# Ledger of designs, part 22: VH-VL binders against q9m4b5

Target 1, 129 residues: q9m4b5
Amino acid sequence: MQQQGSKSGSEMEVTWEDQQNINIFSRLNNRVHDLDDDIKSAKEKCENLEDAGNELILADEEMVRFQIGEVFAHVPRDDVETKIEEMKEATCKSLEKLEQEKESIVTQMAALKKVLYAKFKDSINLEED
Short names: E, the ipSAE of ESMFold2; O, the ipSAE of OpenDDE; V2, 0.75 times the mean of E and O plus 0.25 times the DockQ between their complexes.

## First folded at step 18 (VH-VL; framework fv_tislelizumab)

Design p3 (at its last look DockQ between E and O 0.48; V2 from the best seeds 0.00; counts 0 for: pae E 2.8 > 2)
Fold by OpenDDE, look of step 18:
Structure p3 (fold): chain C 129 residues (1-129), chain A 119 residues (1-119), chain B 107 residues (1-107)
Amino acid sequence: as target 1 above (129 residues)
Amino acid sequence: QVQLQESGPGLVKPSETLSLTCTVSGFSLSDYYIHWIRQPPGKGLEWIGVIYYSGSTKYNPSLKSRVTISKDTSKNQVSLKLSSVTAADTAVYYCAREGYPSGYLFDYWGQGTTVTVSS
Amino acid sequence: DIVMTQSPDSLAVSLGERATINCKSSQSVSNYVAWYQQKPGQPPKLLINWASFRERGVPDRFSGSGYGTDFTLTISSLQAEDVAVYYCQQYNSYPYTFGQGTKLEIK
C-alpha cells in the first residue's frame, strides 16, 4: 500500500479519521495474509484426510497398519475409518471457520476502500501487487 | 459492560501444567481476538499468544511449544495451558482483547491472576 | 524477534515539566507501535496506538511520534497521576514484543 500526495495544486488535507482508516485497512490486510496461510494448511490437511479415507474404503483387509505417534499398530479398518472421518470433519469445520473469518475481514476492507478511494481517488493505492 | 477475568490455580508444582481461564462478558468471543500476556514479578511484559475468531492460534516461539490456547465461545471462555512449568513461569497472567474499531489492539485487560511455580 | 529498547530506564521529572521516553526497535515496525501506562497492582492501560494516535479518554498532554525504528512518548506537562511504568510495544509482526519499561517519578 502506498500513500501518494496529491499532485494537484489543491492538497487534500488528510484528517485523523482518514489516517485511522488507512491504519485499520493495513492491519486487516495483514490479518488476511495470516489467514491465507492457515486456510492453505487446513485445506491440505482436509484433502489428505479425504484421500486417506478413500484409500481405506478400497482396502479389503479387516486389519490395517496405522501409525499412532511413532508406533505402527494393526488396527481394525472400521476403527481407522471412524477416526479419519472424525478428523476430517473437525479439520473441515475449522477450515470453514477460517474462511468465514477471512470473508468478514475482506468485507470490512472493502468498506474502507470505498471510503478512502472516494476521498483520495488516485492519490492512494490500496491494491496488493 | 466489557469485562475480562482470569482464573486458575495460584500455585503450580514444577513440571506440571498450568491451566488458566479467561471469562469474558459484555461482548462475544466471535467478535474479538483474545491475547495472553504475562509479567514476572518486578519485570516487563511478555506476549504469550493469541486466538482468532476462527480459533486459529499464534504463539510466542520462546515458549517452545509448551503453550496451548483454546476457546469455548458458548461459555465465553478462553483457556491457556502451559506445560512443564518452572520457576521462570511465575508471573501475573493477563488476558486482553483485540478488535475493531480499535484497530485490532488491546483495549480491555483482565485484572490478572498471579501464578507461582513452587515445589 | 524484534527487540524493543526503551530509554531511559528511569526518569524523574518535576510537576508541570515535560517528560520524554524513547523507544527503538531492532527492525522497522512502520507505525505499529503502542504505548502503555501501568500502575502498581493494575494491568497496563493503552495510551497510544499506531505510534501517534491517542486512545479515547487519554489526556491531551500525552502524545506519541515516530515511524520505522525510533519512537517517542511525550508528556507535555507532568501531573501527579502520571507516575507509573511506561511500556512501548510493537505489533508489526509475531511475536509481539515490549520494551523493558521506563519508571516515571516526580522529582
Scores: ipSAE 0.739, ipTM 0.880, lowest interface PAE 0.6, mean pLDDT 93
Fold by ESMFold2, look of step 18:
Structure p3 (fold): chain C 129 residues (1-129), chain A 119 residues (1-119), chain B 107 residues (1-107)
Amino acid sequence: as target 1 above (129 residues)
Amino acid sequence: QVQLQESGPGLVKPSETLSLTCTVSGFSLSDYYIHWIRQPPGKGLEWIGVIYYSGSTKYNPSLKSRVTISKDTSKNQVSLKLSSVTAADTAVYYCAREGYPSGYLFDYWGQGTTVTVSS
Amino acid sequence: DIVMTQSPDSLAVSLGERATINCKSSQSVSNYVAWYQQKPGQPPKLLINWASFRERGVPDRFSGSGYGTDFTLTISSLQAEDVAVYYCQQYNSYPYTFGQGTKLEIK
């Protein structure tokens, strides 16, 4: 959780910029957790699409049932294969973007840790539980 | 010097697609999130969505089925497309920057562009 | 969606007097609240971030306070140039939401 400086009589005063950096660190930490949830969801969707594609490859019927919303329709096998591959490509691109976003945020948090620990040392705790 | 500026057609017909561009200068789109916010005449502010560093987006659920935000970093541009517009989409549209690295909202705004949806 | 409710809708205050605007969220938003000033024909201008942190260049007569669900913007001595509409905004959760605005006038 977010940690802030102490008023326990330390010689170091918390400036406006220091408080800003502490607030930014806390916000970035929350953003990483939100991104982790999004990444988990995207990974599960990609796995489900991979499984659906594998089931379709094993089937040898030319018409298959395909879910459209809450309704199933009989659709040519080739059309379903194409649709599943399109959805996999879109999901994989989205996942890659989310992972890149997380890496950027984690890098920025590491930089903030160095600044804050250099000034406050043992007076703050920026580590996650 | 940090600047954001919206541009696009001021008049759009119902059922058509509204397309706006936010052109930025004085900072990199690789380092800042850009948001779109709109304000109907004489009313308050409504958040439309955000585009992240990577190009990932989040949208207001009330608009999600109709909205797309994208960017072209080489042109310093962020685009907003809103499909199937109605009179309710008449507003001033703003792009705004989330401060560096994030958590400052919204330190710079464009001047806004007025969009009227009418026949 | 988190609803941000401002009070009052409008406020008339004598020049040099204290103005107070309240903002209440429908659920906790921690300190992720910003305050904006908007004058006619202009975009909103950020005054306060994280509920209480004045942006650089904003006069020190503006201050913010609050945590959780109850937030306050205070202008300690109203100046003529402070006539505007003021908005609070939460950014704890998507979608980000704004209060309905408070119009501040000179009495």
Scores: ipSAE 0.399, ipTM 0.783, lowest interface PAE 2.8, mean pLDDT 86
ESMFold2 (binder alone), look of step 18: mean pLDDT 92; pTM 0.946

Design p4 (at its last look DockQ between E and O 0.03; V2 from the best seeds 0.00; counts 0 for: pae E 16.7 > 2, placed apart)
Fold by OpenDDE, look of step 18:
Structure p4 (fold): chain C 129 residues (1-129), chain A 120 residues (1-120), chain B 107 residues (1-107)
Amino acid sequence: as target 1 above (129 residues)
Amino acid sequence: QVQLQESGPGLVKPSETLSLTCTVSGFSLSDYYVHWIRQPPGKGLEWIGVIYHSGSTKYNPSLKSRVTISKDTSKNQVSLKLSSVTAADTAVYYCAREGYYPEGYLFDYWGQGTTVTVSS
Amino acid sequence: DIVMTQSPDSLAVSLGERATINCKSSQSVSNYVAWYQQKPGQPPKLLINWASFRERGVPDRFSGSGYGTDFTLTISSLQAEDVAVYYCQQYNSYPYTFGQGTKLEIK
């Protein structure tokens, strides 16, 4: 976000409130970027867990090969299934929370944009290139 | 001024569908989440569900099979439907706005609530 | 579901004295905890959010603390208008859940 302060015309006095709004917007914008990364990661994890669960359903063995870090272990199928379900539930809940937060922040940013553009017009650019 | 107001029938027969409307003013449903919460007589609070400003919904799993939340942004109305009601669904029903930084916070504005009694 | 357990269920405190209400979650909810005040015939009123952030217009005598599983609402000097039922709530994960409530009365 580049404040093109072209003070060309009448010196619009930037109030303390204006500065606060700008700062808040910047912080929110940064948070959105972080959330995008987190959401992407969470989605990937969720998908992987879902796939793992599906593969497990197709397994007929009582003991299945499960990778823990860099080590492969034989674990009871039922235990793995339970663990995958727990992880999936936790990951999906986390993803939902992240998406909710992002949606909220985007809404806040939109409101701030309206206020800031109403005052500063073309003297401020809040759009991402 | 921000306001929420619940409305609907005060009496519903068992097995029927409870339908409530939350009418909002002072803000747009395109900008805020709206939640439904209920409180049985003399008891605590139970979260029912939420509708996002995008229209997405989340429901309490205990009620998910019976609950539907929708909205009409143009009318500033959020609707709650609860099917197959029983006496256990007797409660005061609230709609509440979820605010956000810096001006508001979670459940910053509530309706006054509407009483729903399930009785034959 | 995350269970929120308040303690005590009821509390009687003298005017001007400190009132303390505790809330424990069945699992960590980080700082996603809110506190509400509810008076008879009224909807709940938000007092504290994010465990320790006081809502606008809420008197300074109200404060919240905690992180993880243990949370506390404190009224430093009880006033007559503070008689109400207080609820904690977690919004870390769906479904949102509330404590059973604490009835605060004047001794």
Scores: ipSAE 0.015, ipTM 0.642, lowest interface PAE 7.3, mean pLDDT 88
Fold by ESMFold2, look of step 18:
Structure p4 (fold): chain C 129 residues (1-129), chain A 120 residues (1-120), chain B 107 residues (1-107)
Amino acid sequence: as target 1 above (129 residues)
Amino acid sequence: QVQLQESGPGLVKPSETLSLTCTVSGFSLSDYYVHWIRQPPGKGLEWIGVIYHSGSTKYNPSLKSRVTISKDTSKNQVSLKLSSVTAADTAVYYCAREGYYPEGYLFDYWGQGTTVTVSS
Amino acid sequence: DIVMTQSPDSLAVSLGERATINCKSSQSVSNYVAWYQQKPGQPPKLLINWASFRERGVPDRFSGSGYGTDFTLTISSLQAEDVAVYYCQQYNSYPYTFGQGTKLEIK
């Protein structure tokens, strides 16, 4: 015969620290979802700038249309090439920082998942729904 | 103080069953995973298996047919049995605790190890 | 099984210099890597968890990095007491597996 725990009607107790860890995990999970959206947007922007730069490479050395706010202006091709490269550099650096933040958060969530599953194994589910 | 200590016979004959006990103190077997790991002489480490809070186990597939890990929480003991031993099972055997965040990390407390020699 | 391959197998470094030990996994293990130090006649001692998080009480000269398949352990200023064998270990999936070890010596 199996024995029940040492406390009547309860096999595991949730401490205040456990509640903090569960809340932290939930906040990090929500942040990962926000980061995924931000990373997707940054990747699309970086890809669009790469495409624009590639199209500029294939074009003649004439004036090109370039959007400034709500208006297109005809500007020298070399000036547009410089601007696109600057925007690519800034966007790709921003993307790198977003990916670094995501890696840090995933690390923290994995650590919390190990701790919470180690303690609550069959009493908690931290997997995506 | 968190402590783990292995005990058992140092010499086992081929084809017999190796039986070891890990006695723990300073923590509850209801709260922490305990693993068995072995190290053949002059070689690296091999994970044998783990027992969970619930008593469920996972074993290295290379040993699964021969290994049993169990626990007795009233005695603060985790047991390892390895059947049909050969000379290849000669090693230092360790038990180790796996904690949970934030108090502990993977294998942060090890026993001193016990040497088991399989010989005729 | 996920194979963990360390390089080099042995390494000699002068006191006060930087030592770097590499570990590669045969499959992605994300950041589920631990590093251990083992001195003769002793069990392994945990140094680094989650690829980069230093265990409490471990000197700050020890650091880890990596993600996916490539991991490093760095000792920024080698001390005499750091002479040991170092192991990486993955815990992404069962069976847990260890690298073959890297023996670190003083030049």
Scores: ipSAE 0.000, ipTM 0.498, lowest interface PAE 16.7, mean pLDDT 81
ESMFold2 (binder alone), look of step 18: mean pLDDT 91; pTM 0.936

## First folded at step 20 (VH-VL; framework fv_tislelizumab)

Design r1 (at its last look DockQ between E and O 0.39; V2 from the best seeds 0.00; counts 0 for: pae E 5.5 > 2)
Fold by OpenDDE, look of step 20:
Structure r1 (fold): chain C 129 residues (1-129), chain A 118 residues (1-118), chain B 107 residues (1-107)
Amino acid sequence: as target 1 above (129 residues)
Amino acid sequence: QVQLQESGPGLVKPSETLSLTCTVSGFSISDYYVHWIRQPPGKGLEWIGVIYYSGSTKYNPSLKSRVTISKDTSKNQVSLKLSSVTAADTAVYYCAREGYPGYLFDYWGQGTTVTVSS
Amino acid sequence: DIVMTQSPDSLAVSLGERATINCKSSQSVSNYVAWYQQKPGQPPKLLINWASFRERGVPDRFSGSGYGTDFTLTISSLQAEDVAVYYCQQYNSYPYTFGQGTKLEIK
């Protein structure tokens, strides 16, 4: 985000409040990016757990081999299924919360955009490339 | 009035887990990020981590393997756990609020002293 | 991690004189710099945010400037109550990091 405070020709003096709004917007934008990374990671984990669950369902064995650290253990399939489901549920819930937080921040950013664009018009660019 | 207050044991043995609680009043932890910062005696400030609205956390990489931050919205409390403590973890521990939206550390707790000693 | 380096480590200034504390970041942190005042037995008090924005209730004699990697806290006319340790901090990226602190004393 090029904070080019272009002193262009419109005599509109950038106020302290304006600058604060710009700063807040920038910070919120950075936070959105952080959340995007977290969301991506959470999605991947959720998907992986789902896939693992599906594969386990297709398995014919009553006992399945699991690696815990450097040790392999045989665990009943049903126990593993339960654990995977619990993990999936927890991960997916976490994902939902992350998405909600992002949505909240994006909404705040949109409000700031309206205010800033109303004043600065084309002299400010708050859009991400 | 906004207030944060750290609480927990002032003494922790080496290799044990340090557990602190930040009790907040005057605002909801659901509406604000809460950070943990510590300060060893006579030294500077070290950022420990933060907990988001969603419960997502970010930690200092130097402490990541040992740190857990969580929150209880029903009690309006944020918790810090630091495992496998050593003398190096002796410090004043602060919780601080990140204001909404995006204001940094506008309110701090008074801090709680934690000494790691056998 | 972004390293914040303050200079000097200690500063003695006469009453009424200007005090200047510098902070350099190991990489650009834009304007995401805060300055804190800490007195003995107290938590840090936020003075300046976004490198140059004075917090409410902070005297006008305190000012912050800088962008990118070089930042400055200035006290235009040192008062007795200004004796403290001052810290800069970046919050451009995690982990947040602080300068090592500058002890400000009266000469």
Scores: ipSAE 0.695, ipTM 0.869, lowest interface PAE 0.8, mean pLDDT 93
Fold by ESMFold2, look of step 20:
Structure r1 (fold): chain C 129 residues (1-129), chain A 118 residues (1-118), chain B 107 residues (1-107)
Amino acid sequence: as target 1 above (129 residues)
Amino acid sequence: QVQLQESGPGLVKPSETLSLTCTVSGFSISDYYVHWIRQPPGKGLEWIGVIYYSGSTKYNPSLKSRVTISKDTSKNQVSLKLSSVTAADTAVYYCAREGYPGYLFDYWGQGTTVTVSS
Amino acid sequence: DIVMTQSPDSLAVSLGERATINCKSSQSVSNYVAWYQQKPGQPPKLLINWASFRERGVPDRFSGSGYGTDFTLTISSLQAEDVAVYYCQQYNSYPYTFGQGTKLEIK
């Protein structure tokens, strides 16, 4: 139930808790990089859906070519408009959640930085670059 | 108390889609990463994939073309769909929690047995 | 995929004696290794994370060590309740992979 083990009295000695915090920070940093890739992809998709919706409005055709899997089919413009708007809404909501996840992780990393730098100062480097 | 529970059909015919649900309590799937892992009878463990806070996923490349993991935050549930099943997909399926990033896997469901047979 | 190879595949140890299970990865996984205990009819139970961090509630007789490619789980004084299959797992890179398991029995 309780943490077991002994902590050294030395300020420079790496304790079990210090090792845990360093490992957590490393994994959070890796997750931030994964999130950055996912956010970039989601932004690109959202922008492409915005562009597709705008092009559809300007086209003024009643039937348009729309991709279904690997095949294009002709469907009513209003049905495509509805589908694009649904995809935009889902993608933009997903992007917002990705950004919220990143902010939560960055906040956790900042708290860990404060603790680790307070103890180790110049002996440790937690900066991204 | 943190709990995860898998549910779904125990018998699935070849070529059909296996569909499982992981219902969790004691934590929100909005705040934790949830993984799926399977274990064929009498054999070892195979990681299937993960769903993150955001709903984004990563899958084992061996299953990637056939697997979908999704979530329903209003029901606190994570779903697994595996299409085009064969006898090789017969296993106990587990959902498991990543307690915080890199803290794997602190809680597991009890598992649900899926048999693929005609 | 990173292959995790456990040795031995099975092990029989007398009560109160030391049991040692090895796990070797095909590539460096740093310290991103977890150890699990699985008893019949039960899900795996996390024992050790980050190669050497004992999970809360796990008895002190369980310890882990290693870095890079070579990892060890040690049970310092085997108890009857420790009869199980033990798995190592790497989570350094996707896909996450498990060792084939080591069956631990009482001699």
Scores: ipSAE 0.114, ipTM 0.683, lowest interface PAE 5.5, mean pLDDT 85
ESMFold2 (binder alone), look of step 20: mean pLDDT 93; pTM 0.953

Design r2 (at its last look DockQ between E and O 0.01; V2 from the best seeds 0.00; counts 0 for: pae O 13.4 > 2, grease 18.92 > 18.9, SAP .554 > .496, placed apart)
Fold by OpenDDE, look of step 20:
Structure r2 (fold): chain C 129 residues (1-129), chain A 118 residues (1-118), chain B 107 residues (1-107)
Amino acid sequence: as target 1 above (129 residues)
Amino acid sequence: QVQLQESGPGLVKPSETLSLTCTVSGFSISDYYVHWIRQPPGKGLEWIGVIYYSGSTKYNPSLKSRVTISKDTSKNQVSLKLSSVTAADTAVYYCAREGYPSYLFDYWGQGTTVTVSS
Amino acid sequence: DIVMTQSPDSLAVSLGERATINCKSSQSVSNYVAWYQQKPGQPPKLLINWASFRERGVPDRFSGSGYGTDFTLTISSLQAEDVAVYYCQQYNSYPYTFGQGTKLEIK
């Protein structure tokens, strides 16, 4: 995000509040980028767990091979199923939370944009390249 | 249908590097472990090594210093390299899939014969 | 390395009779044992996994048993198509190791 405050001819006095809003916007914007990465990762994990669960359901075997680190173990299918479901639930809930946070932040950013553009107009750029 | 097929030179000179390729069809090598096993003429089976989903490998300690297994996902191929070969490396070489849910070597290639000779 | 030792090295059994092949591991391998059938000019075929689970398409006459160090492959009623070399294998730990093989013939 390039915040270029070009003071054109009418020197608008930047108040303390204005500076705070700009700073908040910048922080929120950075957070959104972090969230995007986290959301992407969480989505991938969730999908992988779902796929794993589906494959497990198709398995007729009572025992399944499970990898722990670099070692293989045979464990009851039901135990693995339970574990996958737990992991899936946790991961998917986490994903939902991340998405909600992003939505909230985006909303806040939009409000800040309105205030800042109302005052500074073309003297401020809050858009990402 | 699932198929594995080994390919490479049938003859390798001593001290050279044996290079084999396992071409897979009917499944993705990204979804299964692929192993290499060899069988000297008239003898039993020897496990060479495995390549995991992540690309990590495990090798038989007896061959570790000479063996490299790799994969090319774009070609759906797994490769075996065995350096500094001797007559003792003469064998039929197999690649095999470790399947799910059956696991461990549910599908094999037909094998390729490699002879080490001057 | 875990050593897998099969017994006997060769076995001749009459048609319709029971064939039994044993496999012993040098240390406990839990149930991480597989059995393979290999016919001349062919790769090994997986018969049994996890010591006692038959692979799909494997006839019911084939059965595996055992846990720890002693394992057995049994063919309840030998058929002509069962003539082959049979191998046990452990996959409890790397390196995976095979038995030396048992040649099964018709008496």
Scores: ipSAE 0.000, ipTM 0.593, lowest interface PAE 13.4, mean pLDDT 88
Fold by ESMFold2, look of step 20:
Structure r2 (fold): chain C 129 residues (1-129), chain A 118 residues (1-118), chain B 107 residues (1-107)
Amino acid sequence: as target 1 above (129 residues)
Amino acid sequence: QVQLQESGPGLVKPSETLSLTCTVSGFSISDYYVHWIRQPPGKGLEWIGVIYYSGSTKYNPSLKSRVTISKDTSKNQVSLKLSSVTAADTAVYYCAREGYPSYLFDYWGQGTTVTVSS
Amino acid sequence: DIVMTQSPDSLAVSLGERATINCKSSQSVSNYVAWYQQKPGQPPKLLINWASFRERGVPDRFSGSGYGTDFTLTISSLQAEDVAVYYCQQYNSYPYTFGQGTKLEIK
């Protein structure tokens, strides 16, 4: 749902501050969409790392080839497992930060929504699809 | 009074890591996003990246994998680390804030010149 | 990446005359465009946000317009202190991108 630009109220004057609040809401909504994409990607990465760790355990070899830059090195399986766990922990921490950021933005949007709907009622639509 | 001030070494050798600090006063980095932007000598502006309230970051893909932006809220500081520098990284580096109500770069630091010497 | 293309690259205008700087984006950026003034040896200064909203403390002679892909900065009566390089910038999508700049001089 596109929230750029809005209808004027039939009996209300639209102030400079009102126009600024509408622009801010639209900007924040765009940021939430960007965060949602990042959150989805982080969730997929976390799931893939979990699956990779499980596959490594099932493989049951002591030494594995592990890619370091452009070179493969023979590395103990335990070291690869440690690396995967470190990556999983970092990804899950990053996901928590993204979700926290989204919550902050949604809170700001909710406050703006109350102000804009209180003034313009059915003259604007700020709802998501 | 809102101020941002960049600091760091003016000269960095190729392949080393450039480290800069943005020290801010008159606002909290918990309440505003901070961005890094650079300007090569006699050239235009290039956006480097941003750090969000939560500490999440977004980076320019052109600098992908070489950039880390971090913050220390207790010192009101934002840091930029750029690894594996080349002569192309020679520029004036700015930090700038983004925040309510403009949600765009309303205050910039004075800039710090970094030269990557071959 | 959204490319912001300014025209002209440089412009000479007589004192008191009108200066016009154009900026085109390679994709629609709605009204998420800002204009900056940069004087020699100084950081950029925000003049206009959301294509047309003048920042506090910016003189009335500066105005902006546009939506979508075509944007304009106008100085209605050029003053000596307006000599600077002017940049447009989009913030619709990351990475944020700037125009190449327009150098404004007194003719």
Scores: ipSAE 0.483, ipTM 0.793, lowest interface PAE 2.3, mean pLDDT 87
ESMFold2 (binder alone), look of step 20: mean pLDDT 93; pTM 0.949

